# Ledger of designs, part 11: VHH binders against Jerky protein homolog-like (JRKL)

Target 1, 218 residues: Jerky protein homolog-like (JRKL), of Homo sapiens (Human) (q9y4a0r168to385)
Amino acid sequence: LQPEQIYNADETGLFWKCLPSRISVIKGKCTVPGHKSIEERVTIMCCANATGLHKLKLCVVGKAKKPRSFKSTDTLNLPVSYFSQKGAWMDLSIFRQWFDKIFVPQVREYLRSKGLQEKAVLLLDNSPTHPNENVLRSDDGQIFAKYLPPNVASLIQPSDQGVIATMKRNYRAGLLQNNLEEGNDLKSFWKKLTLLDALYEIAMAWNLVKPVTISRAW

## First folded at step 4 (VHH)

Design c4 (from c1 with R96A E98D S101E Y103L; framework vhh_podentamig1)
Fold by ESMFold2-Fast, scan of step 4:
Structure c4 (fold): chain B 218 residues (1-218), chain A 119 residues (1-119)
Amino acid sequence: as target 1 above (218 residues)
Amino acid sequence: EVQLVESGGGLVQPGRSLTLSCAASGSIFSRYYMGWYRQAPGKQRELVAAISGGRTYYADSVKGRFTISRDNAKNSIYLQMNSLRPEDTALYYCAALDWGEDLYSFDYWGQGTQVTVSS
């Protein structure tokens, strides 16, 4: 397989309605000045090939099936592939739906556009939220997942200094820019921030991750 | 297939404003992400501004001076350029990208519109 045909997916939590303070960053949490800690979270899954030239649309798992901020939004117009789960965590059903309906078709389209064989492997850690390898394969068997041994998975997944950290840094920078452009103080901005706002911002943050940042993580 | 047509370029004096427009046709999917790039003679093409839904990105060189906007009913995006400087002189390109593709290698490009800032 060429590097264009080798993919990795990694999951992370995002507290979308808070801005880290210096102390909170050290402790791995965030708060809004003048408020009690606000912890709204989603699960985000990032997927890209080894060259970094193909980044899939982010998969986002939130708690609500139809958040109020989505009321007038067509699902096809969301900048992410949105799923709902009561705890906002990835589960077996959502992972399999994402693989079958999003990953496989998007990878085929990409490889076809590059004149490469429509054959690819998705490298995953062995998480309870990931289905058995036998169910993560295309009908023709050409696109399939492989689980890495636990010791190997920890060595080749994107690090805190790598892809996910870069995306989260881009997200925070974008939120600050939007706050400045609206002319609001930080407290007012966070009060008004909706999940839909966060989804557009994190999608922009993901798209701004450069191919070289992703390829260096391999 | 998406086709992009830019307009609004021209010769303008330093400190003035110009608005570029880009009309898009074709697939709805390629509208997830749209942006403006520019290329000056002998230099690499650079991303100036991008828009997805209500979220925007601006290169540091244009923050506070340029504003990108989108009119989905007209399948158009706009770049309002204020306080223009000679270094803004370039051929400006509209580009469209599905979220799954490299931001710096858009699949759909317009033919470009020239902006010249000089006295």
Scores: ipSAE 0.000, ipTM 0.291, lowest interface PAE 13.1, mean pLDDT 75

Design c5 (framework vhh_podentamig1)
Fold by ESMFold2-Fast, scan of step 4:
Structure c5 (fold): chain B 218 residues (1-218), chain A 118 residues (1-118)
Amino acid sequence: as target 1 above (218 residues)
Amino acid sequence: EVQLVESGGGLVQPGRSLTLSCAASGSIFSRYYMGWYRQAPGKQRELVAAISGGRTYYADSVKGRFTISRDNAKNSIYLQMNSLRPEDTALYYCARLEWGSDLSYDYWGQGTQVTVSS
């Protein structure tokens, strides 16, 4: 397999109403300037190939099936692939749906555009939220997942990856930039921030992660 | 199929302003991350400004001087360029970007030349 055919996916939680550098955790809760405590959380999964040149649309798991801030937005027009789960956590069903409906088709399109064989591997750590390896395979068997041994996974997929840290830093910078352009004070901005606003911001933050940042993580 | 047509470039003196326009056809414009790129002779193409869902991004070199905006009803985006410098001289491209895509999937216009010189 060429580096274009080797993918990795990693999950992280985002408290989207908290500044990453100012998250104060007390019994699983976070705080923001001007608020006592707010638990506004989603799960984000980022996926890219070893060259960093193919980044997939972010997968986001939130609590509500149809958040109020989405009222006027078709889910197909969201900047992310959105799923809902009561706890806003990834689960086996959502992971398999993402693999079958999003990962496999997008990888095929990318490899076809590069004149490469439509064959790829998705390297994953062993997580309770990941389905059995045998079910994460395209119908033709050419695109499939493999779980890394624990010792190998810890070496090339550390728990706090530079890629995720860069994305969260871009998210914070983007929020501050939009606050400055609106002329709002920081507290007013945080009060008005909606989930839809956060989804556009994190999607932009992901798109700003440079290929070299991703390729160096391998 | 999508087509992007840029306009508004020209020759201008340092310190002056220009507004670039990009008209889109052939797709649902409001769904996409839109941006302005530029390329000077002998240099790599760089992203200078981007807009999606009302959120904006600016490269450090243009922050505070350039403003990107979108009119979804007209299927257009604009780049207001203030306080232009000789270093801003480049061919400016409008691009439609897919979420999570790299440059090979992007749709590009033909570009509009901006020259900042006395």
Scores: ipSAE 0.250, ipTM 0.620, lowest interface PAE 3.6, mean pLDDT 78

Design c6 (framework vhh_podentamig1)
Fold by ESMFold2-Fast, scan of step 4:
Structure c6 (fold): chain B 218 residues (1-218), chain A 118 residues (1-118)
Amino acid sequence: as target 1 above (218 residues)
Amino acid sequence: EVQLVESGGGLVQPGRSLTLSCAASGSIFSRYYMGWYRQAPGKQRELVAAISGGRTYYADSVKGRFTISRDNAKNSIYLQMNSLRPEDTALYYCAALEWGDEYSYDYWGQGTQVTVSS
């Protein structure tokens, strides 16, 4: 397999409606000031190949099937692949749907565009939210998932958190730029922020992660 | 009210380039995510590219080939399309999505046809 045919996916939680603390980008927690605790969270899954040149559309799991902020936007036109789950957590069904309906088709299209065989492996850590690996396989068997043993996963994926940290840093910087452009104070800005706004900003944040940042994580 | 007008579509050979323009009324860039969408016959509308400030998004199918940009002085956004393929044939729409207003309708242009054929 060439590096273009080797993929990795990693999950993270995002509190999309909160203000960063002074050190939140490194080790702190994001908080929302005021009498009400607003901790609206989604799960983000990032997937890219070993070269970093193919970054898949982000997978986002939220609580609501059709959030109010989506009223004027078809979910099929979102900058992310959106799924809903009561706790906004990845689960076996959503992971399998993402693999079959999004990962496999997108990888085929990418490899075909590069003149490579439509064969790929998705390297995953052993997570309760990931289906048995014999289920994560394309109909022709050419695109499939492999679970890494804990010790091997640590060697191959130790800096995956660096990619995620960079994306989250980009996300918060984007929100702050929007606040500055609007001239609003932070509290008014966060009150108006919708999930749709967050989805556009996180997609743009992912786009800003450089291929070299991803390839160095391998 | 915001009005969007697209231009620059046409018939082009595979492998060639084409630039689409979208002119918007008023100063909308600080209030809006601006984007390009496309719809091929018999297919659902697809988000191609979006811009907000200096930040951009591209669909996987066009990444590395298309570039979205803005000109604040002209209230316009552009889509530079390189290495065009027959699969890029579609009606291309410019759209404005107002930040923070989940109750507003999207503002859409009338669309401009792009046909990639030999």
Scores: ipSAE 0.461, ipTM 0.788, lowest interface PAE 2.5, mean pLDDT 79

Design c7 (framework vhh_podentamig1)
Fold by ESMFold2-Fast, scan of step 4:
Structure c7 (fold): chain B 218 residues (1-218), chain A 117 residues (1-117)
Amino acid sequence: as target 1 above (218 residues)
Amino acid sequence: EVQLVESGGGLVQPGRSLTLSCAASGFTFSRYYMGWYRQAPGKQRELVAAITSGSTFYADSVKGRFTISRDNAKNSIYLQMNSLRPEDTALYYCARLEWGEDYFDYWGQGTQVTVSS
């Protein structure tokens, strides 16, 4: 397999309704005012190939359900692949749906665009919340997942904290920029911040992660 | 009530530019993310650009060619479309964007953009 055919996906939690400040951004942190709510948490999954040149659209799992529009039956075309789950956690059904409906088609299109064989492996950690690797296969068997054994995973770090940390840092910087442009009232900014705001900001944050940052993680 | 009124559409030749405008009323404009959708004949409606207070988002098909901007004092958003292509032909909708347990999007009536020689 060429590096373009080797993918890694990693999950992280995000309290999207956090209060950014210049000090917290410098420290790489956000402050969540009051009591943390599950409604203000999402699960983010990042997926890219070993070259870093193919970054998949972010997968986001949140609590919120989308109501039908009173003016149209069309749904919002979000900047992320959004799924809802009552606890805002990744589960077996969502992971498999993302693999079948998002990962496999997008990888196939990318490899075809590069004139490469439509064959790829998705390297995953040994998480009990992920489906068995035997069910994470394309119909033709050419695109499939592999779970790394714990001892092998310690030697090979397909996803390191650098990629996730860079994305989260970009997200916090984006929130700070929005706060500065709306005015310097942190409480009003935080109160007005919506999940949709967070989805656009995290998508932009992911797009800002350089290919070299991702390729160095391998 | 929420109202969004688009203008600026028309017939243009490939390679030329158009600017779309949207006037909003009936809500506190500065509190909402805004965007532009488009729908070509026989296709689903897609989001092509969105704007927050400090950030913008663009669909891959328009990135580098389209620029979204907003003027909170005038309750307006704009879409500057450069290097237009025949495949940009669509009805363009201004939208108020919101997400949460009780969210809903609102679209205007749309303005037609036709790119043809």
Scores: ipSAE 0.000, ipTM 0.125, lowest interface PAE 16.0, mean pLDDT 74

Design c8 (framework vhh_podentamig1)
Fold by ESMFold2-Fast, scan of step 4:
Structure c8 (fold): chain B 218 residues (1-218), chain A 118 residues (1-118)
Amino acid sequence: as target 1 above (218 residues)
Amino acid sequence: EVQLVESGGGLVQPGRSLTLSCAASGSIFSSYYMGWYRQAPGKQRELVAAISGGHTYYADSVKGRFTISRDNAKNSIYLQMNSLRPEDTALYYCARMEWGSDYTFDYWGQGTQVTVSS
């Protein structure tokens, strides 16, 4: 397989309404300036090929099926692929839906645009949120998932936490830049921040991750 | 209220380029989310590109082909569309969302038609 045909997906939690501080780091919690500690979270999954040139639309799992900030908004109006789950955690059903409805079609389109065979592998760790690999396969069998054995995964880490860390740094920088450009004080800014704002900022943060950052993670 | 007016659409051959413009009657600040949406007949409206504070988003179908930009002095945003394909045929809308909004976008333009055909 060429590097364009080898993909990896990695999951992380995001406390989207928290700004880290020295005290928050020590206590293991995030605080909002001038507000009580807030634990608003989502699960984010980022997926890209080994070249880093194809970054899929972020998958986000939140609690509400139709959050208040999503009034009159359908899924295609969002800069992310949004799913709901009561604990805002990835689960087997959501992972499979993402694989079948998002991953496979987007990979086909990308490979077709590059004049490559529509054949690809998605390399995954053996997380309990990932379905059995025999159900993660396209109808023609050409696009499929493979779980790395635990001993191989520990030696070869196709998903590098550096990519996620870079995305989260970009997210925090984007929030701060928008606050400064608005002329808002930090307390008023964080009070007004909605989940919808966070989804746009994290999507832009993912877009900023450079191909070389992703390719070096392999 | 802010009023958005799109322009620049038209009929073009596959592989060619178009630049869409969106002019706002009110203020556009760099921190506002500004975006381009499109809707083809019988399909859902979809987000194509967005810009805020110098950060951008592009839908997978247009990455590497489309570029969004803004000119705050002219209260305008632009969508440069290169390597156009028949599947890019749609009515293109400009939209604005204020920080902290309860809706995806509070202000919408009327749209400008882009048709990619031989």
Scores: ipSAE 0.324, ipTM 0.728, lowest interface PAE 3.8, mean pLDDT 78

Design d4 (framework vhh_8pnl_2)
Fold by ESMFold2-Fast, scan of step 4:
Structure d4 (fold): chain B 218 residues (1-218), chain A 118 residues (1-118)
Amino acid sequence: as target 1 above (218 residues)
Amino acid sequence: QGQLVESGGGLVQPGGSLRLSCADAGSIFSSYYMAWYRQAPGKERELVARITSGGSTYYADFVKGRFTISRDNAKSTLYLQMNSLKPEDTAMYYCARLEWGSDYFDYWGQGTRVTVSA
């Protein structure tokens, strides 16, 4: 398999209403104004090929099936592939649905656009949210998942994961810029921030991750 | 705030048992993936077990059937029940949590020492 045919997916949590403290110089540290809610957390899954040139639409798992902020927005028009789960965590059913309905079709379209065989492997860790290897395979057997050996290390890493950390930095920068553009004080901006707003910001943050950042993580 | 503090290590005979605890004062403990790692002198740090926020567990092959990871979200505490201990289990044991966003970063406790010796 060519690098374009080798994919990896990684999950992370995001407290989407978290902004860096005005006085904080510590990477990854911030304060959330007021109370924290479980509804302010989502699970995000990033997936890209080894070249970094094909980034899949982010998969997001939130708590609510129909978040209030979505209102008139059709889920088909969201900047992410949205799923719901009571704890906002990935589960076997959601992972399998994402693999079958999103990953396989998107990978086929991309490889076809590059004149490559529609054959690919998705490299995964031993997470309990990942289905059995035999069920993560396309009908023709050409696109399939393979679990990483223990000696290759877990995909669960410290906060300094290059790709994930870059995306989260881009997200925080986008939130700050949005506040400045509106001319609002920080508290007023924070009160107005909805899950829908956060989904657009994180999608933009993912789009800003450069191919070289992804390829160097492999 | 919310530092990870491991406890429960000690000296034990082969075949013995120990229960490790990891206290996390963080109010969002239930949202984290939690894990136990270990490191023997001169060896690389290795994953022993992990547990999701929903309670799903993973175990390394070398501890399957002997160790049990669990969490008590009300007490913000992670546990590792270790049975049928072997000399090869001798190591410093660390608990860990993942970073969940810009408000937190991943970090490790100081560890608790487990020695399995006759």
Scores: ipSAE 0.000, ipTM 0.120, lowest interface PAE 16.2, mean pLDDT 73

Design d5 (framework vhh_8pnl_2)
Fold by ESMFold2-Fast, scan of step 4:
Structure d5 (fold): chain B 218 residues (1-218), chain A 118 residues (1-118)
Amino acid sequence: as target 1 above (218 residues)
Amino acid sequence: QGQLVESGGGLVQPGGSLRLSCADAGSIFSSYYMAWYRQAPGKERELVAAITSGGSTLYADFVKGRFTISRDNAKSTLYLQMNSLKPEDTAMYYCARLTWGSKTYDYWGQGTRVTVSA
């Protein structure tokens, strides 16, 4: 397989209302303005090919099936592929739906646009939330998942975390920049910040991750 | 409060260019996330490009390298520069405004038609 045909996906939690402060930066924590620490969480999955030139639309798992901030907004109009699960965690059903409905079609379209054979492998860690690899296969068998052996997974995990860390850094920087440019006080900002706002900001944060940052993780 | 008004659509040949504009009569344009969406006949509406109040941008894969979103806060106008147009880009293009807060997001314009045909 060529590098364009080799994909990796990795999951992380995001506390989307957690804003960095001077003290929080030093201690590796986030604090929500207003005298109380309030944490709201989603699961994000990043997926890209080995060249870093094809970054898939982010997969996001939230708690609510249709959050209040979405109202009548169609899920197709979101800047991310949104799924719901009561704990906001990835599960076997959501992972399989994402693979079948999002990953396989988008990979085929990308490879077709590049004049490459529509054959690809998705390299995954062996997580309890990932289905058996024989289930993660396109109808024609050409696009399929493979779990990394424990010894191989341990060798690449630090590099994969670099991509996620970069995205999270971009997210926090974007929130701070927008808040400062709007002239809002921090307490008003976090009270008004909705999940929809956060989804747009994280999608832009993902877009800002450079291909070289992704390709170096391989 | 403001109304979004799109313009700049039309008929163009494959490989051509168009610049779409979206005028926002609202006095707080600079505070909004702005986006361009499109809807082809018989298809669902899809995100084309988005821009934050601070100018950070996001593009759908199918337009990366061809389209550029920008904003002019002094003129309260959002733009979409479309280059290397393809027949697949034929759609009604909509301007959308999003704000922090559940009551004011997804304010839409009426749309401007783009047809790419020989």
Scores: ipSAE 0.019, ipTM 0.529, lowest interface PAE 7.7, mean pLDDT 77

Design d6 (from d2 with S27F I28T S31R T52S S56R; framework vhh_8pnl_2)
Fold by ESMFold2-Fast, scan of step 4:
Structure d6 (fold): chain B 218 residues (1-218), chain A 120 residues (1-120)
Amino acid sequence: as target 1 above (218 residues)
Amino acid sequence: QGQLVESGGGLVQPGGSLRLSCADAGFTFSRYYMAWYRQAPGKERELVAAISSGGRTYYADFVKGRFTISRDNAKSTLYLQMNSLKPEDTAMYYCARLEWGSDYYSFDYWGQGTRVTVSA
């Protein structure tokens, strides 16, 4: 397999409405001093090939099936592949749907555009939310997932090393920059920030991760 | 889905300003994420700025505070306002449509570029 045919996907939680400068995060919840905990969380999955030149559209799992901020937005125009789950975490069904409907078609199109064989491997950790690797295969068997042993995953899983951290830094910087550009104080910005806003910010943050950052992580 | 046409480049003194425009003849401009890239002689193309369909913006570190990207969906036009120009900003500037999950070399729709020269 060429590096263009080797992919890695990794999941992370994002408290999209939790800013460290004014609030704290405790055991998966945001706490604002003097008020109750705030739970504004999504699960994000990043996927890219070993060259870093093919970054897949982010997969995002949120709590609401029809978020209020999506009312006027065509779902085809969302900057991410959005799924809903009541706990806002990845599950077996969502992972399988993402693999079959998004990963496999996008990888085929990319490899075809490069004149490469439509054969690829997706390297994953052994998360309980990931289906058995035997069901994560294309119909022709050419595109398939393979799980990394826990010791290997912790040592050499590319997305874990700095790619996710870089994306999160880009996300935080983007939020801060937009707050400054709009001339809003932090409290006004906080009140106005919607899930749709956060999805645009995180998608752009992902798009700005340089190919060399991804390839160097391998 | 349509051709991108850049304009507004030219020769300018250091510290000067230029406004680049990119007209998209395509029918779905408002749905696309748009970007400005640049390429200096002997270098690869690099992302300068990007703007989402919803108007959220991102900038490369080397242009933050100096360049402003904007769009007018009614006119299907993308803009780049460049202030405090430096000699190192000298490059061919390209407009691109970004597709989600796209390869910057395969799926991006590029215009022919507009030349910016910053020289005394």
Scores: ipSAE 0.000, ipTM 0.234, lowest interface PAE 13.0, mean pLDDT 74

Design d7 (framework vhh_8pnl_2)
Fold by ESMFold2-Fast, scan of step 4:
Structure d7 (fold): chain B 218 residues (1-218), chain A 119 residues (1-119)
Amino acid sequence: as target 1 above (218 residues)
Amino acid sequence: QGQLVESGGGLVQPGGSLRLSCADAGFTFSSYYMAWYRQAPGKERELVAAITSGGSTLYADFVKGRFTISRDNAKSTLYLQMNSLKPEDTAMYYCARLEWGSDYSFDYWGQGTRVTVSA
């Protein structure tokens, strides 16, 4: 397999409506005036190939099927692939739907555009939210998932978390620098921030992650 | 395709300023995520700045404090105000639009406008 045919996906939680505070970050709690941090959590999944040149649209799992901030926005018109789950956590059903309906078709399109065989592997950690690897296969068997052994997974995990850390840093920087400098004080800004705003910001943050940052994770 | 038209590039000395424009004809401009990318000779295309339909912006570290992205939805035009230009900013600058439903970062590109920063 060429590096273009080798993919990795990794999940992270994001408290998208969290005041930037060194103390709250250390304690694993975020405070937002008038809000509870648990209500403002989503799960983000990043997926890219080993070259870093193919980044899939972010997968986001939120609580509500159609949050009020989405209003007339069709979920198909979001900057992310949005799914809903009661706890805003990835589950077996959502992972399988993402794999079958998003990952496989988009990987085929990308490889076709590069003149490569439509054959690929998705390397995953052994997370409870990931289905059995025998189920994560395309109908022709050419695109499939493989679980990494714990020892091998630990070699990639820190670098993959480096990609996630870069994305989260880009997200926070975008919120602070571009919106606060427009004359919003910190409280007013965070009160106005909606989930839809956060989805656009995190999509921008993902797009700013350079291919070399992703390729170094391999 | 070919619906985005960039303009405003040119030759400037270090420390100078340029304002790039991107006109979008044929689609509902106000609903799209828009971005500016650049590509120097022999290098990969890189994201410079992005703006949502609602006006939220994000900038690459190498342009923060110097460049400002903005949009005029009534004129269907995207702008990039470039101040304190450096030789390292020399590149072709491209306007891009994300078509929702695509898993690629941006679906549509303009032809680009050339920026040269040289003494």
Scores: ipSAE 0.000, ipTM 0.151, lowest interface PAE 16.2, mean pLDDT 74

Design e1 (from p5e with K49A A56L; framework vhh_7w1s_2)
Fold by ESMFold2-Fast, scan of step 4:
Structure e1 (fold): chain B 218 residues (1-218), chain A 118 residues (1-118)
Amino acid sequence: as target 1 above (218 residues)
Amino acid sequence: QLQLVESGGGLVQAGGSMRLSCAASGSIFSYYMGWHRQAPGKQRELVAAISGGSTLYDDSVKGRFTISRDNTKNTVYLQMNSLKVEDTAVYYCARLEWGSDYYSFDYWGQGTQVTVSS
């Protein structure tokens, strides 16, 4: 396999109605400027190949049922692949749907565009929310997942967290830029912020992560 | 009532370039501006968006398409390079206000047809 055919995906929580630097990693609660602490959260999954040149559309799991449950028609109009779940946590069903409907087709299209064989591996940590390795395979068996041993995962995680941290910094910067353009005070801005705004801003934040930042995480 | 009017579409050969324009009858300042497309028998999908100094692109167009805007002219552009037959679609311009509901958009244009021949 070449580096273009090796992918990694990692999940993180985002408190989309507050700046990440203002939250407790233990409790997951945050304080927004001029407001009491809030708990509005989504799960984000970042996926990219080893070169960093192919960053997949972000997967976001939120509590809100609107734009409703997963529908291809609705989700293609969003800047992210959105799924709803009561606790805004990744689960086995959502992960399997993302793999089959999003990951496999996007990887095939990318590799075909590069003149490479449509064969790829998705490297994952051993999480309870990830399906059994045996079921994460394309119909032709050419695109499949492999779980990283705990030892290997522990060695990679510190570098991989740099990618997530960079994305979250970009998210904060984008939110602040929009606040400046709106001309609103910070309190009014945060009150108006919607999940849709957060989806656009986090997608733009992911787009700004440089290929070098991702490739260094390998 | 705000109107978004697309222009610049037409027929082009694979490998060619084309620039789409979206002229708004009102302000685009402090808004998300986007280009969406719908191919025959397919679902409408987001192609590119711009807000502030930030942009985003669908994987299928990264490196080939560039979105830009001119706030003084209330116009958004989509520069399309290295066009493929698969880029054939009706292209729509859209405006989304900051603070909009997560399933609502402010305004959409009528669309402009782009046909890429082999």
Scores: ipSAE 0.454, ipTM 0.790, lowest interface PAE 2.4, mean pLDDT 79

